# VH-VL binders against Endoplasmic reticulum disulfide reductase DNAJC10 (DNAJC10), part 28

Target 1, 103 residues: Endoplasmic reticulum disulfide reductase DNAJC10 (DNAJC10), of Homo sapiens (Human) (q8ixb1r130to232)
Amino acid sequence: EIITLERREFDAAVNSGELWFVNFYSPGCSHCHDLAPTWRDFAKEVDGLLRIGAVNCGDDRMLCRMKGVNSYPSLFIFRSGMAPVKYHGDRSKESLVSFAMQH
Key: E = the ipSAE of ESMFold2; O = the ipSAE of OpenDDE; V2 = 0.75 times the mean of E and O plus 0.25 times the DockQ between their complexes.

## First folded at step 21 (VH-VL; framework fv_mogamulizumab)

Design f4 (from a6 with heavy chain S30R S57Y F106L; at its last look DockQ between E and O 0.82; V2 from the best seeds 0.00; counts 0 for: pae E 3.0 > 2)
Fold by OpenDDE, look of step 21:
Structure f4 (fold): chain C 103 residues (1-103), chain A 123 residues (1-123), chain B 112 residues (1-112)
Amino acid sequence: as target 1 above (103 residues)
Amino acid sequence: EVQLVESGGDLVQPGRSLRLSCAASGFTFRYYYMSWVRQAPGKGLEWVATISGSGGYTYYADSVKGRFTISRDNAKNSLYLQMNSLRVEDTALYYCAREGYDYEYLDDAFDIWGQGTLVTVSS
Amino acid sequence: DVLMTQSPLSLPVTPGEPASISCRSSQSLLHSNGYNYLYWYLQKPGQSPQLLIYLGSNRASGVPDRFSGSGSGTDFTLKISRVEAEDVGVYYCMQALEYPYTFGQGTKVEIK
């Protein structure tokens, strides 16, 4: 359900025509650890409605820089032909679902 | 205590090979990018190579590409630098350095340095 | 490669006086994410380098507040408001915007 995206397939994935909600995280980030369970539950709830991704910035920080990430975790919505939209809301499943359904 | 300890420096002739090691302790090694930075006697700092936490990404200075190989063993909390075809200009104190994180600013800086190990290449 | 140019290369200072070191990059170090990937290090005599400033203006942990970093784009400055004897050493700026990472030549700060 949660797809780990690497540099080589990132652009192809988010430009595939499907809606992507991507979590840019770092393994050493405490806030990332806090979000992880919520993100998993969120992914399950919206399964089939949109694509859920994750990028390990601890492994490929340059990819994260290229995507404009400047803190962990960072959550972005990607849709083909549109600029990415950063999520600034509460990191609750309900808020994530609400945001995702608006796009 | 966070610590990096280099070893393996020696006096060798040009064309020979040498392997440096760096032992890390006091932190979760696999979470951090690690680098080698060298300093020729009486000279400035020169970046040599960097490796990602998982080891999946490596980067090299042009001066060492094709000759040096950076690697790591996360199970042993160790960083390595395999140096082949050594040249006189490779003579330097080689530092192991951790690229530390600031999760609020997405920063990676050399926040921890070892004491260095001296590599001397001379005929 | 990004060329880093420091000035001056030698800086004699009287204790208690301020010091200023310039670092210029051949291209902007300001990333689209809003950060300048410029770092300052100090190498005291006989010691390993130590981080002073990260991302242009942030003091590393344990660094006295007499040290400050400023600048953006291609021009950066490290300032010491009041130089102390323990501040003697060689200061290096470094860019980590892109590989290869590159250092300035270093500025040797000495007490007059």
Scores: ipSAE 0.843, ipTM 0.939, lowest interface PAE 0.6, mean pLDDT 95
Fold by ESMFold2, look of step 21:
Order: structure tokens, then sequence, then C-alpha cells
Structure f4 (fold): chain C 103 residues (1-103), chain A 123 residues (1-123), chain B 112 residues (1-112)
């Protein structure tokens, strides 16, 4: 499942002690639309292993600025007590799974 | 193709209320932050209010807080400004503006503007 | 509130010559994400404003390359390399780093 994160619960969620992989996206962004099917498939494959989130930066863009997002989509791993880790790999499901498992 | 059309401007007495509308077309309205920007006769531009795509976040200039309410109806592709307790200082041409997006940038540019609707507040 | 100050406020120009408009902000507009949240608009006589430059230096779609924006932090410049008669109007800078969004006072560009 992909959990939409809003400003009020974002910090509590990503600091919950669970591992979060979060997609910061804009609804008008073509690259975000291209990623969406793969992100959904990825979320199904890793369900129960880590938490999958999404932030609509077209709605709460100040949250996205606050988290250092400077392009769309931006994919980050969050773990309590650690700096967020940006995913820089290709946007295939297999690469996403591999990256998530390293963490 | 992309258009914003304001309406509802009128001549009213101080203390009265007025509701402005902005009809949007040619884009997916709910995806965009929308704003009202005003310009008093012979003066510069002043930002008035902004509303997020969902309507969940609203922001107001201090000069209008508590008197003006920005809202939107995404099913009707419409933006509104309810103006209560109008003052002479609210006299202006009111523009509806879309806050644009760019490929790899997070920007708040007013990339599309309407023609404006004139509000005159005088006794 | 972030104060935006333009200079000059009036700029008579000769067609074919360059023009330059300065905009200063009371606080840095450079965000940690690397962008300057500074925008330039032109309002031609009797028209709605139009976007010229976004995020300090990027030309909006359809804006001729004779327009360029530069600067960072608190000091920004809009340049017109060769002024044309259609470039007359009032130029505004705006910051959108934080609410309330604020505009400069405007620079009126006129043909001499």
Amino acid sequence: as target 1 above (103 residues)
Amino acid sequence: EVQLVESGGDLVQPGRSLRLSCAASGFTFRYYYMSWVRQAPGKGLEWVATISGSGGYTYYADSVKGRFTISRDNAKNSLYLQMNSLRVEDTALYYCAREGYDYEYLDDAFDIWGQGTLVTVSS
Amino acid sequence: DVLMTQSPLSLPVTPGEPASISCRSSQSLLHSNGYNYLYWYLQKPGQSPQLLIYLGSNRASGVPDRFSGSGSGTDFTLKISRVEAEDVGVYYCMQALEYPYTFGQGTKVEIK
C-alpha cells in the first residue's frame, strides 16, 4: 500500500522506527506519471518489509521544499535517526527493490 | 487554450460584501495552486491570497486576513474570493493567477493571469 | 515580510540599446535546494502582467532571449540586451520564498 503523507503526520511517520521509501511527486509532471505504475508494483512487492509513502508536492509544496526536493520525482529512504538517502538509480522495480533491501 | 476569466467586480459601499469568481479552462485545475493578486489604480501589484490544489492550504496577506476568504470548487474549475467588510483601500483590479510548474523546478511563478475584475469601494 | 526594492523606478530607453533593472531583497532568496525564488513580470500598458523570468534566471516560454535574469541571494538584475518598442511597460520583481509573496515597486520603462 502507498500511504499519502501530509505535513502534519510526515515527521511522525518517517521517525516511527520503520523504514520509509517516499515518492515526492507533482501531479503535472510527466516523469512522475511514467513512474507511477512501477511505484505501485514496487509497493506491492515490498509490502510488509518497509513503508511506502508519497507526497503530492503540487498540493503541499512547502513540505517538499523543507525536505530539499529540487526535481520530480524524488525518491528518498527515511530511517529514524539517520539522514534521508536519495535514490539515484534507474526507475525499474528491480532496482528499487535492490536499493530498499540494502537498507 | 489555457484561460482564466474573472467576474463579480462591482461598485459597492464600504462595509459591504462582494464575491469574485474565476473560471478556469484548458488545464487540470485541481493540480495547481491559485492566487488572487490586486492592483489599485495607478499602483503596483499586491498579492492577496493563495489556495492549494486541494484547497487544504490557504494563505492571506495581512491586510485582508479575517475579511477575505479564498476558496475553490474543483468540480466546477472555479476559484472564488469572498470579500467582507470592504474598505476604500480594497479598491483595485483583482487578478486571478495560476501558480505554474516546471519540469525540474519547484516554482511559484504566476504563469497564467486573467484579465482582472474591477472592485470599487466608495461611499 | 521580505522587502523588495527596485531601481531605477523610471527608466527611459532608446530602442536598440541595452537596459538593466536592479532588484534587491531584504533577505536572501536562495533556498538550500539551490534555487533563488525571484521572479520578473512585465505589465504592458493596459494589459495583465506576464511572466518573464522564473527562479532568478530562467526565461518563461515564449520570452525572447534578449531578456535575461541574473543574480543570487539578495541582488538580482533583469537585462534587455536590445530594447524594442514593445518592451515598454512596468517591470516587477517578486519573491516567492515565503508568504506573504511580495513585489517590488515596479520600474516603468518608456521610450525616450
Scores: ipSAE 0.393, ipTM 0.831, lowest interface PAE 3.0, mean pLDDT 89
ESMFold2 (binder alone), look of step 21: mean pLDDT 92; pTM 0.944

Design f5 (from a6 with heavy chain T50A; at its last look DockQ between E and O 0.84; V2 from the best seeds 0.00; counts 0 for: pae E 2.9 > 2)
Fold by ESMFold2, look of step 21:
Structure f5 (fold): chain C 103 residues (1-103), chain A 123 residues (1-123), chain B 112 residues (1-112)
Amino acid sequence: as target 1 above (103 residues)
Amino acid sequence: EVQLVESGGDLVQPGRSLRLSCAASGFTFSYYYMSWVRQAPGKGLEWVAAISGSGGSTYYADSVKGRFTISRDNAKNSLYLQMNSLRVEDTALYYCAREGYDYEYFDDAFDIWGQGTLVTVSS
Amino acid sequence: DVLMTQSPLSLPVTPGEPASISCRSSQSLLHSNGYNYLYWYLQKPGQSPQLLIYLGSNRASGVPDRFSGSGSGTDFTLKISRVEAEDVGVYYCMQALEYPYTFGQGTKVEIK
């Protein structure tokens, strides 16, 4: 489903050779709360196709800062050997699926 | 109303221990990093310690590392500072501070401060 | 540790006139994410500190627009366009780029 990524495992997971779509969020962010149901539905729809992760920046803000997160939520695609790709689209499930399939 | 109320400051002898508390209200306590900041009489501000929302990450100024322990109880909306091996140099007004968030920025600012609790270390 | 140096340490001002406080850091506070992790606080006599400016130039909620922050990297300035009697107190800059967070020495602003 949605895999919570912590500092110790983050780099190994996103460099594993699988495609990762990661939601960097803050528990105090209203836009993050608005996204949560859609993110869960998206994760169900793409189960088995790509890995869906989440990072709680309220638990480790320095990890999020280190990965270039400058606002919440920030949604990134990670592929081993390639630069992360930030998602800039609307937060509908359909747009998330479309973006993931293009990358 | 968002507020922070410190307690537990006292007059103690060097080498003794003291535990400070900070009661939080009016906001979701577990969402926020919390800090202790102190101010010696007539002096400037010194950051002492910080703790993440879950309590999973803690940070300390070099001057207190190994002697002070920051902790929190999110069920009680309370922040703590256990101060061991107190020194005269630890004499200060101790503030509890919330590290605020802006929904557009990483906002590590101390946006809410308590009134402070006075710790005096003297023989 | 990042050292923060304020200038001047004492600043007598005339009401209605501008004031300027400088803050220098021993290393750049500009993160690769584009933000300067520099903050300004005012501690009025007998009060707790209050946040004025966050991330170099953003005014905190309720702070009058006569206060402005500017600068980037290692050199930052707080300006008060028209000083009022309520603006007296000690102003501190702080960096929050990395732990330990560190403050400048403070600048005491007084009415002449």
Scores: ipSAE 0.388, ipTM 0.828, lowest interface PAE 2.9, mean pLDDT 89
Fold by OpenDDE, look of step 21:
Parts: C-alpha cells; structure tokens; sequence
Structure f5 (fold): chain C 103 residues (1-103), chain A 123 residues (1-123), chain B 112 residues (1-112)
C-alpha cells in the first residue's frame, strides 16, 4: 500500500511509468504525525489507481534535500518524464484524492 | 535538560586503538543525526564522522576513513567512535554533537555539543 | 571538498563597536531548495562551540539580536552590531551542503 522509498530505489520507482504520490516526512515532525492517518486512509482509497510512497527524511535527509524538500511534510507527485509537482493544498483525504485524480 | 557527555579519551601510542563514547540525555536520541567533531590543541574545528538517527548511514572525513568507525546504540542513548591505527595527528579534543533540525523547516546545525574528551596520541 | 575561507583570522575590537567576519566557500552553498547551508559557531574561551546562526541568516535560540548573518552563494558575513566582552572567542563558519562538512579556519575576536 504505502511504499517506503529509499535512495537506491527512489529514481527507479518514480520513473517506472506509474504515477507516484510521495510523502516526505520526518519522525519528529508533529505535522507529519498529524498527516499520517490521513495519508494512510488516502492510500487505501486510491489503491490501484496510483502508487503511494513515503520517504523518511530522518534516515536520509540528503535524499530529501536532493528532491527539493525544505519543510515537513512535503508531498510531491512524480510521473516519468515530467517535473515533480509539489502539493500545496489542504491535507485532507478529499483534497489529496482530488489532486491525485487530476494527474 | 538536553545534554551530551563524552568519555574514553586517553593517552595512547601511535598504532593503538581507542573507543570514545557519548551519552545523550534529554531528547529523543534516535531522531537525530549525530557527529563527532575534533579540535587539535590550539587549532580549529574538524568534522570527523556522522551517523543517521537509525544508524543506517555513516559518513567519514577522508582523514579517518578506514580507521575510524562511528556507531550508535539508540537503546542506550549512546554514540561511539572506534578509533584504530591512531596517529599523532589524531590528537585532539573530540566533541560529540547533535545535528539538530527544525521539524517544520529544513535545518541540520550542530545545536548541542558535549564538553569533549581528550585523545592524545604520542610515542 | 568545499573549502571554507574566513577573514580576518584575528579581529581585535573595541567594546561597543561593530565587528564583521567574512566567510567564503569554494562553491555555492545555495541549494536549489532555496537554503544556504552555512552555519556560524562561537567557541568562547575554555568552552565548547555553540551555534549562532543557521542556514546563513537565522539566529539560533538565545542568540542576541546584535548578531546577524547574511550572504548567499559563496560569500557570507557574520556581523556583531555592538561587541560586548562576552563575545570574545573564536568564530567558525561551516558548510553542511555536502559531506564532508568543512569549517573555516576560525576568527579570533578579542577586546582591544
């Protein structure tokens, strides 16, 4: 369901041809904790429609930095051959689904 | 209170080994990258090694690669530096430092430092 | 490795007067994410280093507002608007853009 992505697998995953929606989070981030249950519910709802990922920036902050992350949580859409798109909307399941379905 | 306390510094001959420890308290140890930074007597600061919160990633200065090993025991809130094949130029006060970061905004500064433990390598 | 160069290396100052320390990096510390990964530390005599400025221009908690960091890319400056006796020590800039982390040589600030 939610795939934890590490540095080694990240590029191959997001360039696989599937649509990825990735949550870049930090373990100590309170807002990340707030988002976590919503993200899980969101992942369940869109299961099979797109790939849902998570990156633990606490384990590899350089990966997160390389991907343009400068705050937690950061949510990005990845599609092969396209520039990543950062999500700036409400962190509600409905808004996340709406955004995902637009891509 | 957030605190780091180093130990293990000693006087040793070149070629010998030494293991430094750093005891952390007052914060969730596993959430933070930790580093060792050393300072030779009367000299500046030199980054030595870093380790991620989980311990899955380690980084070393070229000057210590192959000789030093950074590790941690999150259950014991402890950071370690195994120093092998010590050289005279390794003589320094060794600080452990927390690489603090803002959980909302990206930041990775050394925000907490220990008092240091002195390592002297001399024949 | 990123080379960090501070100037001056010695800075005698009169209490109440301003002070300025320069830090230059051999490559840009400005990341595409918008942050400059430059940090300033102060090591007072007989003490451990302490964080002053993070990400180029942000004062760490508890740092007086007489301290300010500025700059971007390869040129950075630490300023003390009015030097106090307690500001004596060695100031270091450090880049954390990439490993290995590297420090400047340090600038020793002393009272005239």
Amino acid sequence: as target 1 above (103 residues)
Amino acid sequence: EVQLVESGGDLVQPGRSLRLSCAASGFTFSYYYMSWVRQAPGKGLEWVAAISGSGGSTYYADSVKGRFTISRDNAKNSLYLQMNSLRVEDTALYYCAREGYDYEYFDDAFDIWGQGTLVTVSS
Amino acid sequence: DVLMTQSPLSLPVTPGEPASISCRSSQSLLHSNGYNYLYWYLQKPGQSPQLLIYLGSNRASGVPDRFSGSGSGTDFTLKISRVEAEDVGVYYCMQALEYPYTFGQGTKVEIK
Scores: ipSAE 0.818, ipTM 0.933, lowest interface PAE 0.7, mean pLDDT 95
ESMFold2 (binder alone), look of step 21: mean pLDDT 92; pTM 0.944

Design f6 (from a6 with light chain L97D; at its last read DockQ between E and O 0.79; V2 from the best seeds 0.00; counts 0 for: pae E 3.2 > 2)
Fold by OpenDDE, last read:
Structure f6 (fold): chain C 103 residues (1-103), chain A 123 residues (1-123), chain B 112 residues (1-112)
Amino acid sequence: as target 1 above (103 residues)
Amino acid sequence: EVQLVESGGDLVQPGRSLRLSCAASGFTFSYYYMSWVRQAPGKGLEWVATISGSGGSTYYADSVKGRFTISRDNAKNSLYLQMNSLRVEDTALYYCAREGYDYEYFDDAFDIWGQGTLVTVSS
Amino acid sequence: DVLMTQSPLSLPVTPGEPASISCRSSQSLLHSNGYNYLYWYLQKPGQSPQLLIYLGSNRASGVPDRFSGSGSGTDFTLKISRVEAEDVGVYYCMQADEYPYTFGQGTKVEIK
């Protein structure tokens, strides 16, 4: 369902040919905690349609920087051969699903 | 309210070991990267080591790699620096520092510092 | 390692006059995420260092507005518009773009 991605496996995963929607979060981030339930529900709803990932920036903040993260949470769409797309919409399940389905 | 208090500094001979402690209070300790920064008498600041919130990742300056070990006990809100094979050049005031001014945006600045604990290595 | 070079190393200033400290890094501190991972600290005599500026240009809480940080990439500047007696101490720039974290040599600001 939600795949935790670490540095060593990140690039291989997002370049696998599948569409990835990745949540970059930090354990101490209040907004990250607010998003967590929504992200879980979202992941369930789009299961099988795309890959849902999560990166714990509290464990590897350098990885997060490398991927363009400058705040928590940050949500990005990854597709092989394309530049990542940052999500700037509402952090509601409906909005997340809508965004995911457009990609 | 937010505070860091170092302890454990002492006078030791070269080759000996010493363990520094840093007690944190006033914040959720496990959410923050923590670091040790040292300052030799009359000299500048030198980064020593950093540890992630969970303790899963550690980083060291080349000058201490293989000799020093940074660790933490989140249940005790404590940061540690195990110093082995001490050298005269390790003599310094050792500061405990919290990384993270605004946690939701960045966590790299040393925004909280302890008073430091003095380590003197002399024969 | 990223080399941090401050200038000048000693800066005598008359109260009320401006001060400017330069910090140069051997490689760009501007990350792809848009942040410059450059920090300024002040260590007043007999005290622990304190954060002044984070991410190159942001003043930390409680820091007077006479302090300002600017620059990007490899060249950064800390300015004090009107130096006061309480501003005496050693100023350090530091990069946290990559490990090891590295500090500048420090700039000692003192009153003439």
Scores: ipSAE 0.834, ipTM 0.939, lowest interface PAE 0.6, mean pLDDT 95
Fold by ESMFold2, look of step 21:
Structure f6 (fold): chain C 103 residues (1-103), chain A 123 residues (1-123), chain B 112 residues (1-112)
Amino acid sequence: as target 1 above (103 residues)
Amino acid sequence: EVQLVESGGDLVQPGRSLRLSCAASGFTFSYYYMSWVRQAPGKGLEWVATISGSGGSTYYADSVKGRFTISRDNAKNSLYLQMNSLRVEDTALYYCAREGYDYEYFDDAFDIWGQGTLVTVSS
Amino acid sequence: DVLMTQSPLSLPVTPGEPASISCRSSQSLLHSNGYNYLYWYLQKPGQSPQLLIYLGSNRASGVPDRFSGSGSGTDFTLKISRVEAEDVGVYYCMQADEYPYTFGQGTKVEIK
């Protein structure tokens, strides 16, 4: 399941002790629309292994800036006590799974 | 064709209320932050308020906090500014502005402006 | 609030001459994400403002290449390499790094 994260819950969720992979997106971004089906399929495949989140930067642009987002979509892994790790790979499901397992 | 059309400006007495509207067309309205920017006669530009695409986040200039409320109705492609307790210093041309659509470059520019609607507050 | 200071406030020009407008902010507009949240607008006589430059140096769609933006942090410049009669109006810089968004006082460019 993909959990929509808002500002009030963001820090508590990503510091909960579970691994989070978060999609920072903008509703107006064409690349974000292209990713959406793959992100949903990825979330289904890794369900139970890690938490999958999404942040709508059209709802809170300043949260996205604060987390270092400088383009859309931006995909980050969060885990408690560690700096977030940005995903720089292609947007295939296989590459997303490989990256998630690496971390 | 992208278009913003403001309406609702009027001559009113201090202490009265007024509601401005902005009709949007030619783009997916819910994708964009929207703002009101005003310009007093002979003066520069002053940002008034901003609302997020969903309407979940709102921001106000200190000069209008507690008196003005920005809102939107995404089903009607409309932006609103409810102005209560109006003062003479609120006299201005009020512009509706769209905050950029270049999310690939992370851009917050006011890239589309309406023609403005004039609010005059006087005794 | 971030104070935006433009210089000069009035700029008479002869067509064909270059023009330069300075904008300084009271704090850095370079966000930790790497962008300068600095914007330039032109308001021609009797018209609504129009975007010229976004994120410090990028020309908006349809803006002629005689307009250029430069600078970073607290000091920014808008340059017109060869002023044309249609370029008259008031130029505003604006920061959108933090709320409240703030504008400079404006620079009135007019033909002498």
Scores: ipSAE 0.539, ipTM 0.863, lowest interface PAE 1.9, mean pLDDT 90
ESMFold2 (binder alone), look of step 21: mean pLDDT 93; pTM 0.951
OpenDDE, look of step 21: ipSAE 0.805; ipTM 0.933
ESMFold2, fold request of step 25: ipSAE 0.402, 0.397, 0.391; ipTM 0.833, 0.832, 0.836
ESMFold2 (binder alone), fold request of step 25: mean pLDDT 92, 93, 93; pTM 0.947, 0.950, 0.949
OpenDDE, fold request of step 25: ipSAE 0.833, 0.831, 0.827; ipTM 0.940, 0.939, 0.938
ESMFold2, last read: ipSAE 0.400, 0.394, 0.228; ipTM 0.830, 0.831, 0.786
ESMFold2 (binder alone), last read: mean pLDDT 93, 92, 93; pTM 0.950, 0.946, 0.949
OpenDDE, last read: ipSAE 0.831, 0.833; ipTM 0.938, 0.940

## First folded at step 22 (VH-VL; framework fv_mogamulizumab)

Design k1 (from f6 with heavy chain K65E; at its last look DockQ between E and O 0.85; V2 from the best seeds 0.00; counts 0 for: pae E 2.3 > 2)
Fold by OpenDDE, look of step 22:
Structure k1 (fold): chain C 103 residues (1-103), chain A 123 residues (1-123), chain B 112 residues (1-112)
Amino acid sequence: as target 1 above (103 residues)
Amino acid sequence: EVQLVESGGDLVQPGRSLRLSCAASGFTFSYYYMSWVRQAPGKGLEWVATISGSGGSTYYADSVEGRFTISRDNAKNSLYLQMNSLRVEDTALYYCAREGYDYEYFDDAFDIWGQGTLVTVSS
Amino acid sequence: DVLMTQSPLSLPVTPGEPASISCRSSQSLLHSNGYNYLYWYLQKPGQSPQLLIYLGSNRASGVPDRFSGSGSGTDFTLKISRVEAEDVGVYYCMQADEYPYTFGQGTKVEIK
């Protein structure tokens, strides 16, 4: 359900034609830990509707920088041929679902 | 208390090998990138190598690429630098340094340094 | 590689007077995420380096407010509003925008 994306496969994945919602996180980030269970529940709820990704910035922080990440966690929607859209809403499952369904 | 302690520095002849160790304490070791930075006597600072928290990514200065290997054992809270084919110009005080985390904003600064271990390469 | 150039390399100062060190990078350190990946370190005599400024303008924990970092892109400045005896040492700027990480030559600050 949640696909961990690495540098090598990231661009191909988000440009595949499917809608991706990606969580950029860091292992030591407390807010990232808070979001983790919500993100898992969210991923289950929208399974099959869009692709859910995660990027461990602790493994490749340069990738995260290249994607414009400047805080953790950062949530972005990716659609082929479009600029990424950063999520600024509440980190609740309901809000995440609502946002995802709008795209 | 957050602390880094280097060891393994020695006097060796060119072409020999040496392994440095860095013992970390006082923080969750696996959360941090770790680096080696060296300083030749009376000279400035030179970055040597960096390894990611998981150890999955390593980066090296051109001057040591192919000769040095950075590694870590997170279970032992230890960082290592295997130095092969040592050269006279590798002579330096070798610091291990933590790339500090502001988990929300930054993760690149060398915020913790050890006292260094001296490596002398001489014929 | 990103070349880091500091000036001056030697800076004699009088206690109580201000000091300023320049650091120039051969390419912009301002990333698309809005951060400048420029850091300042101080190495006091006989000691290990210590972090002073991160991301160009943020004081590290425990660093006195007489220290300040400024600049963006390729030009950065470290300022000490009123130099104290304990500020003696070699100051280094460093970029971590890309590998390899590179340091400036260092600026030796001494008391006149």
Scores: ipSAE 0.783, ipTM 0.931, lowest interface PAE 0.7, mean pLDDT 95
Fold by ESMFold2, look of step 22:
Structure k1 (fold): chain C 103 residues (1-103), chain A 123 residues (1-123), chain B 112 residues (1-112)
Amino acid sequence: as target 1 above (103 residues)
Amino acid sequence: EVQLVESGGDLVQPGRSLRLSCAASGFTFSYYYMSWVRQAPGKGLEWVATISGSGGSTYYADSVEGRFTISRDNAKNSLYLQMNSLRVEDTALYYCAREGYDYEYFDDAFDIWGQGTLVTVSS
Amino acid sequence: DVLMTQSPLSLPVTPGEPASISCRSSQSLLHSNGYNYLYWYLQKPGQSPQLLIYLGSNRASGVPDRFSGSGSGTDFTLKISRVEAEDVGVYYCMQADEYPYTFGQGTKVEIK
């Protein structure tokens, strides 16, 4: 359901023509740990509607910098040919679903 | 209490090998990038190598790439530097350093340093 | 590689007076994510380096208010508002915007 993206595959995935919602996280971040169950439930609910990804910034911080991440967690929608769109809402499943559906 | 303790420095001849160790305590070792930084006698600081928390990514200064290997054992909270084909220019005090992060900022400062272990390469 | 140039390399000071150290990089350290990846360290005589300033202007834990970092892009400054005897040592700037990480040459601060 949740696809872990590493540097080699990141650009190919987000440029595939599918919509991606990606969670940029750090293993040491408490807010990231708090989000994890909600992110998993969200991924199940929207399965088949868009692609759900995760990037471990503790393994490749430079990829995260390149994509504009400056705090954890950071949640972005990626579309081929467009600038990434950062999610600024609360981290409830309901708000995540609403945001995903309007994009 | 966060601590880093280096060991393994020695006097060796050029062309020989040496393995440095760094024992970490007081923090979740696997969360952090770890680095080696060296300082030749009377000289400034030089970054040597960095390894990611999982050990999946490694980076090296040009002067040591191909000769040095950084590694870690997260079960033992230990960082290593395998130094092969040592040269006189590798003579330095070698520091183990933790790359910290700030929840609000994407930070990779060397926020914790060990006391260093001295490597001397001479005939 | 990003070249880091410090000025001055030697700075004799009188306690109680201000001090200023310049650090210039060969390319901008201001990343598109909004941060300057510029760091300041102090190495006191006989000690390991200690972090003073991270991300251009943030004081590390336990660092006195008299230390401040400023600047952006390629030009950065460390200021000590009133130098104390304990502030002697070698100050280094470092960039961590890209590998390889690089340090300035160091600025040795000594009591006149």
Scores: ipSAE 0.489, ipTM 0.852, lowest interface PAE 2.3, mean pLDDT 89
ESMFold2 (binder alone), look of step 22: mean pLDDT 92; pTM 0.947

